# VH-VL binders against DENN domain-containing protein C297.05: the designs that were tried, part 7

Target 1, 138 residues: DENN domain-containing protein C297.05, of Schizosaccharomyces pombe (q9y7q7r449to586)
Amino acid sequence: VNEIPGWNDVDLYPLFRALSIPNILVLFEAALMEAKVIFLSENLGMLGYASQALLHLLYPLTWQGLYIPVLPRRLISCFEAPCSYIIGTLSYFFHMDDVPLDNIPLVVCDLDKNSVSTFGKIVRLSRSLRSKLQAHLK
Key: E = the ipSAE of ESMFold2; O = the ipSAE of OpenDDE; V2 = 0.75 times the mean of E and O plus 0.25 times the DockQ between their complexes.

## First folded at step 1 (VH-VL)

Design s12 (framework fv_socazolimab)
Fold by ESMFold2-Fast, scan of step 1:
Structure s12 (fold): chain C 138 residues (1-138), chain A 120 residues (1-120), chain B 109 residues (1-109)
Amino acid sequence: as target 1 above (138 residues)
Amino acid sequence: EVQLVESGAEVKKPGSSVKVSCKASGGTFSSYAISWVRQAPGQGLEWMGGIIPIFGTANYAQKFQGRVTITADESTSTAYMELSSLRSEDTAVYYCARHYKGTAMVFDYWGQGTTVTVSS
Amino acid sequence: QSALTQPASVSGSLGQSVTISCTGSSSDVGGYDYVSWYQQHPGKAPNLMIYEVSKRSGVSNRFSGSKSGNTASLTISGLQAEDEADYYCSSYTSSSTPVFGGGTKLTVL
């Protein structure tokens, strides 16, 4: 029943189901340093759940960048925004050529493939902190 | 006008490697992804992989994973495809092709093709 | 993994129309936009003709594209001798890679 701890909060399990712990840590590090994050999936629901789970992992820190859980085709210019963002889009809609390189690092995560591609330098957490967080996420 | 010019024909022995180049002109090389597509004699088109020059990141078809390396040099507007451990079935024409912006894997300009022959 | 299904050959007479089909599944043609069509003359590189219903600049208005469900079609009206070539369709896939059709040889009689 009604005594399952944490199940009434934001559901993190879709993210943990789709991605390995090391890949989740890369996304967490990217979000902490206010990088650009693009989520790709064939499933609209997965885009919403994964991006919300990432935002929840930052708590109590509040995401200050642009957040678009599902990007409409007409707003493709949002990828050119000169600021940190978390943007989800359907995989078939996505083309890297429309994502310009700037001084904000970019992480592209394909939720359907458990893959994370990094463009630019993502500042790592210390070895001690990464080890501790990995043990907690397990 | 955009033009992709590939390096000349190669004749190689089994077990060797080949490196084909593709020089782009008439546009913003670094803002377009480049793919490599091959065609064996009398056969269809087969995607091998691609690179986004501005980021330096490459993606490969599963079949070629571990044997193909795709690189780019933005200073010379040139993309390269290196295929190792050559076999007779690698005999083909190798094309570079530019991705059409705002589309998923649509190729708007193609190189003239480089014939690679692997002798037995 | 399988290539998209195209007829191996089609033929038509000068001035007539011909349609080439390209059949896949919901994980490629049916699931994604940007089905593209390429014309290849013997000894030459492929040339982009159409993606979806959009025609490449410089391509004759005689060429048109359509898609219904898991099948895309290329229609060539007013056939001319220069249309004789191999035609390939291509689609994005759920594996985030492109897949090409087996190709169709068009013969103009």
Scores: ipSAE 0.006, ipTM 0.518, lowest interface PAE 14.1, mean pLDDT 81

Design s13 (framework fv_socazolimab)
Fold by ESMFold2-Fast, scan of step 1:
Structure s13 (fold): chain C 138 residues (1-138), chain A 123 residues (1-123), chain B 109 residues (1-109)
Amino acid sequence: as target 1 above (138 residues)
Amino acid sequence: EVQLVESGAEVKKPGSSVKVSCKASGGSFSSYAISWVRQAPGQGLEWMGGIIPVFGTANYAQKFQGRVTITADESTSTAYMELSSLRSEDTAVYYCARDSPYYESGGYYFDYWGQGTTVTVSS
Amino acid sequence: QSALTQPASVSGSLGQSVTISCTGSSSDVGAYNYVSWYQQHPGKAPNLMIYDVSKRSGVSNRFSGSKSGNTASLTISGLQAEDEADYYCSSYTGSSTLVFGGGTKLTVL
């Protein structure tokens, strides 16, 4: 099987169920500045839904970096890519040692814990822009 | 329907090199890794290495490091395996195989295989 | 790196069950639940039977996989003539590398 349930339908609900609005805003800010984003979950479907929801939040901008909704263990070397990316992987297979830190900022989001860790400088949206985004997300 | 189609049989002299191709169709070429596995006559399967087309990086088994080069051309959905400094012991059937899909977590498994390319090394 | 240990051959009668073992070490079979099994008929490419220790690839319910310690097993129940083939196990070794077993020839009597 090469299908993720709901893959062809973009829905923001899974992201809102997993994460607080402030944490969603950090992910949005990271994606806007073309940082590296890693999603962690023990739920395979959640990785696909959350990453796709983040891509939808960028509309009308299109993501130009590497996108791997669920990274198999064999492809761990993808974390070494010297470019912007959005990559999801199962929590119990993930180790920070697999991710070299470089001058592209990194955000690691644990969808099961509603936690976001940042490495490097993420440019924050103004309070006005955050308010507009929150209004659209409600 | 996913298909991997390999290039035709080769007869090579010792010391030369061979380049085998594997053309993928029916699925997203860039969404999967492609590995090369060989089988000498009457012997078992031996993993040589693989490539991740979307990333452009290849990994090799230690035994073949320095002699094998695996590449991919996304525009033609084709992966290549080049083996240099051929010896009689390199006589084998060479298979390309599709690695675990992106949405699957876990181990290295090959869900689709090419038909195999026979490489014979003789004088 | 080194091949996983499989018996060179096993035999069973029509309708019987057989089990093929695949023995590794604590750094491959013992460390990971990523053992896959392949069936190969003469002159053909291998075909995936089991993809993660016990998870089937859509093949017959007669095929099942298991693992205990450093040994994985493929069990084929209700043997049919078409099951006669070579069987290979494969395991992840922890460094973006995998290894195959030596292979087992199954004869259906």
Scores: ipSAE 0.006, ipTM 0.527, lowest interface PAE 13.3, mean pLDDT 81

Design s2 (framework fv_socazolimab)
Fold by ESMFold2-Fast, scan of step 1:
Structure s2 (fold): chain C 138 residues (1-138), chain A 120 residues (1-120), chain B 109 residues (1-109)
Amino acid sequence: as target 1 above (138 residues)
Amino acid sequence: EVQLVESGAEVKKPGSSVKVSCKASGGTFSTYAISWVRQAPGQGLEWMGGIIPILGTANYAQKFQGRVTITADESTSTAYMELSSLRSEDTAVYYCARGGSYEEYYFDYWGQGTTVTVSS
Amino acid sequence: QSALTQPASVSGSLGQSVTISCTGSSSDVGSYNLVSWYQQHPGKAPNLMIYEVSKRSGVSNRFSGSKSGNTASLTISGLQAEDEADYYCSSYTSSSTYVFGGGTKLTVL
């Protein structure tokens, strides 16, 4: 089993404080479908907490895409990567024009505003899987 | 909540190198930038450089380019600043601080400072 | 690059207000809303007071920041004895580096 360092110390509370359950479910569905996920916040700690919490929710599945908790402005071209990713960046340096839309669905989550925007189609979980996920989240 | 703890004071000879450590606790180490800022006796603050541990990429002030190396060890949540070819003018208190590399443009938590004295 | 310009000292009486200026150029303060302010007591590490020009870091609302052109300002209202300290401004630069002001000694009379 390949666990990321510090996995067992992940606290889900910051994610639930920042986002509603429906928005968390969209993020989870996006990650399961290997979509592109972008986290935005004015707080670098929130970017780390949210991305780690999302990876924790996937357990026992292992995220196989690109993972960059905090992307510096100078590396903005990483948003052009033609693969699934979870990337966080500071909201005041982010612009949608930096993210080309391709065949991989994109989810942009603003942690400070509790907002989730989707581009492309995110496959919804069945009712039973959603129930199991909600039961797991405590 | 976040705390940065620096290594102890050092006395060095001119021409030698010094390596100061900064251990972080209470936050997510890998995703926050760690910067190094020094202060000579009775003088102001001077930014030396910083690193974002998850990216492994450091950025340096031009004055220190070629003499300073900033690294991070994610497994121990520790950042390091190594300054080579020491001169008497390098006598200062060296602070680590969270922030200041690329996208985080301020320094919110500071270590207690490490006094480095360069004398013959 | 040139350091940011601050007055060497300012003074104010208990309960009054004082303003400390920080003047840079178009390659730092003038181009970016990325100015921060730090308070330093003798023998202590600096403490973040204001970041991104006007955002407080959990400090009292007696501390406020602003910017006009190439000059940022820190205003401390309702002066208290504990406010006596050195204050430093800092700005991001067009070279992707950081520069500090020379520091201002605040004396509370």
Scores: ipSAE 0.000, ipTM 0.495, lowest interface PAE 17.9, mean pLDDT 82

Design s4 (framework fv_socazolimab)
Fold by ESMFold2-Fast, scan of step 1:
Structure s4 (fold): chain C 138 residues (1-138), chain A 120 residues (1-120), chain B 109 residues (1-109)
Amino acid sequence: as target 1 above (138 residues)
Amino acid sequence: EVQLVESGAEVKKPGSSVKVSCKASGGTFSNYAISWVRQAPGQGLEWMGGIIPIFGTTNYAQKFQGRVTITADESTSTAYMELSSLRSEDTAVYYCARESDFWSGYLDYWGQGTTVTVSS
Amino acid sequence: QSALTQPASVSGSLGQSVTISCTGSSSDIGGYNYVSWYQQHPGKAPNLMIYDVSKRSGVSNRFSGSKSGNTASLTISGLQAEDEADYYCSSYTSSDTYVFGGGTKLTVL
């Protein structure tokens, strides 16, 4: 019998250091609506930490989409997948031309720049959900 | 197929409280939001509030703040709406309805409605 | 209270088209793509007809939704007797709540 089961399984510190809370909420909103999320970083560890933290924030919902924490350049066609996904890739191998602009809704998050770009409609969490999430994130 | 079944009609005295239940079947209860909507005799629809069971989070219309409490019991796939300090103007049919997802607020499946009459 | 403005009634003849408007503000209809339309027959629970500009699966193609600025519209073409009902619009708001319109009684002549 635990508080939120699994809440403490993942270290969220790297995500909160890299991104402001408003940007974290946009990512959470995108994942909840089963959008497409791309993480960019020059650091492989950051790609792993951020994607795992996002999946943790969805608990108890189980991510049903494609999950690739670090995408090899040779598999770049995965960005064209019609399903929801969370995909990370190294910034220097990423080009926006690799992603169909009609494959929306899409969020591109640059973890090194605390930058989130949205393509298509990403909806906001209700105030109650934002308050609950912020209380747990501290 | 998704079905929402509400509790039976109630007659209450002014100043008392009423608690209406809504049991869900034919789907994953905890992954959907549940809204409560009422309709006074001959009047329109009025949104009261909703709950997202997996987060335990609720939101309420300003008119009902302080009087309404919405809860959920995932083990029985049942949502509840409790309205306190009842007045004659609370006489209405109370509906529960499933939100198609956490984002949109589209009420895709509705309960049959529970008639609550407040009279002396 | 209902925050969205609908005409109290609208009427049309069999086979004709009718449009029901729903007007709000930038903090509801104008700010979000979460307008829904519900049909209610006497003594029955409401039934979702339209969400945003899409019709619900199983709903006749005679029903369509549109939105421009702060106004959403429900259009019913080829009116039939069974379309006679009350119609309600609803929208998400900037206060993280939902509001309904006052409802429109459709009479099929």
Scores: ipSAE 0.005, ipTM 0.525, lowest interface PAE 15.2, mean pLDDT 81

Design s5 (framework fv_socazolimab)
Fold by ESMFold2-Fast, scan of step 1:
Formats: structure tokens, C-alpha cells, sequence
Structure s5 (fold): chain C 138 residues (1-138), chain A 121 residues (1-121), chain B 109 residues (1-109)
């Protein structure tokens, strides 16, 4: 299908502004396979915009995992959840040591640096689907 | 107002196991971390491990890995700490404690009264 | 041994100030801003005084916390007799683990 469901329901501009299309595709692939996704930013608003954009991009699929748009410093142990999640947190209190690596692939996205780091195997979309998605996001 | 009430004192033989309970009342249980901290006579505080009941996964200090098991029963708002292969140096007061907000495990503002466990032959 | 180093004892006079240090490493105190301080009176459970290095847990403004590099400090100003107690620091140590200091006995002269 040429149209991505849910794309028109949310402002994707903040995500496009922060991340390159290839990095957005990695996040989309991670979410589709129900991996763990962590968003980092120094800006609380950006954490909300990015996570909402990712969730809406999945429509009509419903995110089945844990969702915490902004994780307070005091709740850092939520990164230990043994399930799929999308969690955003302020970059200045994030440490990789707080995130146990398990059998669920992990993607850490720094929205301020346009960087995506993957831990484990992320299943890539087919070349055809990636091309259609890139055209749609253009 | 949240309270943590621990089970009564125990006297155990070396090589046995002890299981201490910690019942929470007066607030939400499932999202708050329950940690176990012990204190041997005349010594300092030692963190053993903790659990967030809703996630069901416990984390342990390296020293206790393999000997301690922390579990939680959300239906009764009770956390448990079981320590196996007891030695005389395990004689201590065992506290359960929880943080001020959901998932907090690095600061504890609410503590149980402490359970004395004596290991003697 | 304790993972974090505190002086075994400190003393101060009524009305003066005292500072208790807590020294760790670059993997705990130096890495994170999750340092807590506890007060413990004989025969009682610990009471949280400070968390996240410098935030007071409903306690008097006389208690303050700070951190520089691998060393955190608890400062108690206007010492009162009731401040006489054992004080413990703790720090997040990564991988969802926590470490305590050995404790400091405060004597108010």
C-alpha cells in the first residue's frame, strides 16, 4: 500500500527535523517487530512529539508494549521491563548501564544528535516497502 | 499514607533458608519498587536487591546473586525475600523499603520495621 | 567492605556545621546524580534525608547535599542534639544496582 495509515493524524515534522529518513525507518522497523525503543533528548517537548509520531506511524497496528513518553529520573528502573517498550527520557540522566540487554532487540535514538544505535537483530523492511515508505515521507 | 509491615523474627540453622515477608498497605503496590536492605549487628546498611511487582523482574546485588530470591504477590500486596544457604554472617536485621514514586529504587522514604534473622548452630 | 567510603566518625559542637563525605568511583557517584543520605537512630530504621544529591526529603533546611567528581557531601548546619545519629550515603551503581557507604557516626558535643 502506498499510503501509511495514521500518517495524517499527527505532525511528523518534529521527527523529520530531528532525524534522517534512514534513522526513522530503523525506528519504524523496531516498533513493527515489537522491540525496545528509547528516545533521548534534552527537550521534553521533543520526547513527546517523537514518541507520538512513532506510535501513529504504526496505525492500524496498536502498540502492545509499555509506553512512557517521558520517564522521570526517579523511575529509571522502568528500563529493566522484560517486555517491548517505547520510553523517552532526558539525555543528561541516561546511562546505558541502566538498560539490561535481553532477547528483545533495543534501539536507542538520540533525537538531538540524529543518531540511532541498535542492540540485537532488527528485521529490516523489504527494499520495496522501504522505497514506498520513503516516497510517502517525501 | 503507606506502611510496610514485615514478618516476625526468625532463628535458623546454618545451611537452611529463610523467607521474610513485607506487606504494603495504604497505597498502590504494583508500580513501586520494594527493595531489601540488611544490617548486621554493629555494621552498616547493605542492599540485597529489589523488585517492581508489575514487571515481575528482580535485580540483585552481585554478592547475593544465586542465594537470594525476591518475589512479589500483587494480589496480597506482599513482597518476599528468600535467602538460602544461611551462614552465621547472615545474622542481621532485614528491612524492606520502597521509594517515593513509581519505579524508584535508588532512594527509600518508607521502611519496614525490620526482621531480625539469627543464624546459629 | 563498603563500596562507598565515609569517615567512621565526625564531631561538631551545638549550633555549628559539620560535613560528612562519601567517596565512590567514576562508575557510581561520579557517573550518576542519584546519591541519597540516610539518618539512623539506634534501634530504628533509616530515615531518608537527601536524595538525587541535593533534594531534601521533607527534612529541615539545615540539611544540604552536594557532589564534586566522585565525592558527595552531606552538610548539617546549626547542629542540634537530635542530629546525633549514624549517617549513610548510597549511590546508584548501574545495571539497576545500589551501593551503600560504611556509615558515619555523628557526635554532637
Amino acid sequence: as target 1 above (138 residues)
Amino acid sequence: EVQLVESGAEVKKPGSSVKVSCKASGGTFSSYTISWVRQAPGQGLEWMGGIIPIFGTANYAQKFQGRVTITADESTSTAYMELSSLRSEDTAVYYCARGPDYGDYEAFDIWGQGTTVTVSS
Amino acid sequence: QSALTQPASVSGSLGQSVTISCTGSSSDVGAYNYVSWYQQHPGKAPNLMIYEVSKRSGVSNRFSGSKSGNTASLTISGLQAEDEADYYCSSYAGSSTLVFGGGTKLTVL
Scores: ipSAE 0.000, ipTM 0.526, lowest interface PAE 15.6, mean pLDDT 82

Design s6 (framework fv_socazolimab; at its last look DockQ between E and O 0.84; V2 from the best seeds 0.00; counts 0 for: pae E 6.8 > 2, unsure alone 69.5 < 75)
Fold by ESMFold2-Fast, scan of step 1:
Structure s6 (fold): chain C 138 residues (1-138), chain A 119 residues (1-119), chain B 109 residues (1-109)
Amino acid sequence: as target 1 above (138 residues)
Amino acid sequence: EVQLVESGAEVKKPGSSVKVSCKASGGTFSSYAISWVRQAPGQGLEWMGGIIPILGIANYAQKFQGRVTITADESTSTAYMELSSLRSEDTAVYYCARGGYSSRWFDPWGQGTTVTVSS
Amino acid sequence: QSALTQPASVSGSLGQSVTISCTGSSSDVGGYNYVSWYQQHPGKAPNLMIYDVSKRSGVSNRFSGSKSGNTASLTISGLQAEDEADYYCASYTSSSTYVFGGGTKLTVL
């Protein structure tokens, strides 16, 4: 039985298959701090599943920023939004030139390469909270 | 290619508000930012703010925060700029222009709307 | 509003070159490669000349842009009579806003 609503609704497998636990933790910290998160993949399905998995990890917190699981090429202006966001896009169409850096920290995650790049300051969880979360995620 | 057509000239009293429209045609309205830039007689250009229509997210220059409201109606491909608490120094030509967020530059520009604030 | 710093006027002779500067800070011109330049003739809307510091918008190759530190520059070579106009720079800022320069009147002698 699932005691917590929604916890078994989203498959976390795609996120854990694509990314190491430390990289998932960076994404979690970024989302908690209301930073900008960009997911890159050559696979449209991965973009949707990974971003939903990240939102699921925030439960019971609700993401307050912009959420676009798969950004069409014609809407690349959304990367310039002056607010927190979680946006996925195909690697083929992504260029860092399209993402102006501002006072909101940015995390770019390449799901196909298990890589996370950070721009600006992201407040890290305390060592004790990170240990607890890593144990829970295993 | 986007064309921008602005509403007609306005004459307003101090303390009132003005709402200028900017109708886009020929391109995808919702995906490109629309900015508002004014120019007082004999003076330079001043960016007031912009909106990304698909997101409904507007951002404003600090000087105009609280007095300006920029909105967009995707169904009519029209952006609006409303400036409240008008004073004589708000007399200017008001331009809409595509850009800011999407292109990081402003092109094309509307023809400009003259707003005169006088008692 | 405080604008990016441009000289109020510059002048040059036909066939010569002229450079217009645009100075800001690390939170605008110095922080980003998002500087654009506009030409404005009397009674007309501005026209985009240069974007992203140095890219031409389909204008003559006599127009070029550059940036060093907190200062962007527009250079016009082989001056022609029709180049006589007001020139404005604009830059993106760390607050995700835009700021224009004060403008420069170019006189072609």
Scores: ipSAE 0.107, ipTM 0.707, lowest interface PAE 5.6, mean pLDDT 85
Fold by ESMFold2, look of step 4:
Structure s6 (fold): chain C 138 residues (1-138), chain A 119 residues (1-119), chain B 109 residues (1-109)
Amino acid sequence: as target 1 above (138 residues)
Amino acid sequence: EVQLVESGAEVKKPGSSVKVSCKASGGTFSSYAISWVRQAPGQGLEWMGGIIPILGIANYAQKFQGRVTITADESTSTAYMELSSLRSEDTAVYYCARGGYSSRWFDPWGQGTTVTVSS
Amino acid sequence: QSALTQPASVSGSLGQSVTISCTGSSSDVGGYNYVSWYQQHPGKAPNLMIYDVSKRSGVSNRFSGSKSGNTASLTISGLQAEDEADYYCASYTSSSTYVFGGGTKLTVL
């Protein structure tokens, strides 16, 4: 297994402040699969910081899907997009009924509660690799 | 309340194209999906595809891939469906519909546009 | 080729109840609660009656929806003459597309 170049504590710090290491790894696994990722928070800044930190986890890979770290309420129909995305929105107006499920797995992350919910199958990294990454990120 | 009004009936020859418009009024056009559904005479409903106007992202039923193009113009609150290489079996009423507030159902519907393909 | 199977026709007498079935696969009906029902009178556009399996779209409570396994059902109680129409089920699929049933003509006797 191989450490991904470009990872460092400063680039990832917003995720570490909000989430446990196991939850960060779920987000990483989801992003590698080009899943749908939704960030929720009552804090607009956290939506941006966490979204950007997730992009840094992917280095040197680039995100090819939709990227809307702060989605205004008037654009809630963006959750209907039939493609991968990273979208952040205020938890206040988020409802799961606005997000249709499809073949692309969905991950909903509440940054204020250290909560990660998955819908559909996320391919997990091997146990050995997950253990190494967890130790390194500590 | 959202209301959808489609362009008028058309008669076309085989091999040509048709472009039907769907003008929305009420609500925020960019905040919902628009779908196109057709119905041949005496037949059932058939989903053709839809678009999310703010994103410009369209999705199409496999049957229509390569023949249908769905677009939207936010400035005029209008969606368009263009069907090319028309055949006689494309004779139908073409409806636009808002794809629901989550794109999982259709409400409201336009009045329908009759397209007749004949020699 | 209907991806959702509905009976071609059903009949009922005034004041009775009728049920229209809509059967699909687990990806069309069974695995999700994304079934909707539409009423269409001759020469008119379809009208949404039921969404998310059982939720009414501002219509009479004589219309109810349910699902069991891969079969959704629309039940119309207290049948009235105006209920005579074509009825379609639809499902939002896991591939982000829509599938309609073939339609059911309801005749009120």
Scores: ipSAE 0.076, ipTM 0.697, lowest interface PAE 6.8, mean pLDDT 85
Fold by OpenDDE, look of step 4:
Structure s6 (fold): chain C 138 residues (1-138), chain A 119 residues (1-119), chain B 109 residues (1-109)
Amino acid sequence: as target 1 above (138 residues)
Amino acid sequence: EVQLVESGAEVKKPGSSVKVSCKASGGTFSSYAISWVRQAPGQGLEWMGGIIPILGIANYAQKFQGRVTITADESTSTAYMELSSLRSEDTAVYYCARGGYSSRWFDPWGQGTTVTVSS
Amino acid sequence: QSALTQPASVSGSLGQSVTISCTGSSSDVGGYNYVSWYQQHPGKAPNLMIYDVSKRSGVSNRFSGSKSGNTASLTISGLQAEDEADYYCASYTSSSTYVFGGGTKLTVL
């Protein structure tokens, strides 16, 4: 994983503990194509760790969409944003009906269940690149 | 119960701009998107655009892009729609409406603001 | 985006049933279950009747919504005089916008 200047304190371990490498790759691919990414967890801390870790993985690319690591329920309208975003929210407050689907692919990741749901088409890395990245992440 | 109250009727000259307000009460303004829909006399409903107040992010119908600006003030629970370069064809009733949690529908609606564009 | 296609008018007798169609494309009506229906009486703001294709918004069970392919339908059974109004369909689109139908005038005979 690339080192981000000033982000030496970023801990990737929580994300890698929570998710399998294949699921992390899906999130990475989703982020690369500026999709919508939603993180779900019952632990607020996990949301922060996960989103930060994902951003770290993107280095040296910078996320250009909305970034809301922890979205309170009262601000649920943020899911309606007609743009790319990385948003985390508590899983027990989340419902898919809160998120309108559009032409921007959506990836919903439940950190507690190590599950990733994809809505729309995610541009995948080549097999060779995916394999290399997977090997690097292990 | 959430209510949307719009500003009063406007009479404008061609080429001028109009700004209509929509104040929400009885609920959480920041939890919902607000859209603007107009209706010319004897015509149908036409979606103009919408905004997510907490983000200040608006989306517009292609027809109105560059001519309409939708904003929101969370402190006053008020959304605004400004339409510039007014033409006679812009004469219509302008409605604000609240989107659902997924912006799948509009409810409730404001009472409408009549904007008349005439020389 | 062009308006969804509705019949300009429909009519029915008291107690009968009528259906209003709303035809769009795979980018709106056919692409999502985000169709809503609105009733509008003269000089009044629209009122939400149906959302998400078939869910009633606190309205009589005489109103029902359905969808097949790119066409959504609003059925009003047991027509009453107060049902006489304009009806509009709407749909969320793949471009994160909305589109309305042209509207249908329902006359109760």
Scores: ipSAE 0.494, ipTM 0.845, lowest interface PAE 1.3, mean pLDDT 92
ESMFold2, look of step 2: ipSAE 0.007; ipTM 0.625
ESMFold2 (binder alone), look of step 2: mean pLDDT 86; pTM 0.901
OpenDDE, look of step 2: ipSAE 0.005; ipTM 0.610
ESMFold2 (binder alone), look of step 4: mean pLDDT 85; pTM 0.898

Design s7 (framework fv_socazolimab)
Fold by ESMFold2-Fast, scan of step 1:
Structure s7 (fold): chain C 138 residues (1-138), chain A 121 residues (1-121), chain B 109 residues (1-109)
Amino acid sequence: as target 1 above (138 residues)
Amino acid sequence: EVQLVESGAEVKKPGSSVKVSCKASGDTFSSYAISWVRQAPGQGLEWMGGIIPIFGTANYAQKFQGRVTITADESTSTAYMELSSLRSEDTAVYYCARVDYEGSGSYFDYWGQGTTVTVSS
Amino acid sequence: QSALTQPASVSGSLGQSVTISCTGSSSDVGTYNYVSWYQQHPGKAPNLMIYDVTKRSGVSNRFSGSKSGNTASLTISGLQAEDEADYYCSSYTSSSTWVFGGGTKLTVL
C-alpha cells in the first residue's frame, strides 16, 4: 500500500492500553462526525500519544478541526471555540464549566480512567458496519 | 485460559530463513499486540518487533530492520515472525508475548513457551 | 543487545531486602511510565512481575517498583529461596519500540 513517511512512527499501543475497544470506537465515531473531543490525563505524554493515535485511525481522512495536543491552563478559553476540535489537557486543569454546550457534540475522554462521556448526539456507524468492525476487533 | 502456543524447534543452515508461529488458542487479537522477543544462550532478552493485528501495523527494533517481518492472521489468531539471512548469532529461543492494553501503559503479560532456533553449518 | 543498564548480579540473605536498578535515558525510562519487570527461572519463559513502574501483576506484595529520573528500581523484601532468578526490566521508547535491560541474576544466600 501507499505508506507515508513517518506513518509507522505513530504507535497505537498507548491508546489501546488506556482505552477499551468500545471507547475507542466512540472516539472514532466522534472524530468522523467532526465533534469536539477532549482528552484528559495526568500524564503529558499520554495526551500526545492518544490524540496522535486517534488522528492516525482516521487515515486517509484528514482532521479538519482545531488540534491542540496539550492545552496550557492559561488558554483554557480555547474550550469555548465554536468549532470541531481535538484538545488534550491535564486532568487537574479541567472543569466541565469551562466547556459550553453548543450544537456540536462533545466527547470527554479520561485516559487514566478508561472513561468516555458524551454530550449531544454522536452519530454511530450503521449497525451492520459496527457489527463487522466489532467482530474484527474482538 | 489465555495461551500462546509457538511452533516447534528448528535447525537451519546459515543464509536460510525461518518462520516461527504463535497461536492464541483461547483469545483474539482485537485488544492486544503481539511482540517477538529472543534470547541467545546465556544472554538477555532482546525485543525484535511487534504487530497490532487489527490495524496491520508492525514495528521493528533497528537491529532487525530489513531482516525481520512480523505478520498476523486474525482469522486463525496466529502471529508470525520471519527472520532471513540467518547467521550463527541468530541461535536463540524466540518468544512471542502478548501486550495488554488494560490501564494506562503497556506490558508483556503472557508469553509463549519459546521456540528454539539453531543455526549451524 | 539491550539499551537499559542493570547490575549483572545482586545477592541477599533470606528475609532481607534487595533492590535492582534499571537505568535508561530521557528517551525511555526518564519520559515514560511504561516500565515493567520480569522474572525468569532457568529453562522457562519470563513472567511479568511489575508493570507501569509500580503495579503488581498478581505477585506477592514483597515485590515493589519505583522510578526516579532515568532510573527504575525493583525492590524485593523478605527474600525467599524461590526469588532466586534472573530479573529483566523493560521500557517503552520515544521511537515507539521496546528495550530490555541486560538482566540481573539474584542469588539468595
Scores: ipSAE 0.006, ipTM 0.517, lowest interface PAE 13.7, mean pLDDT 80

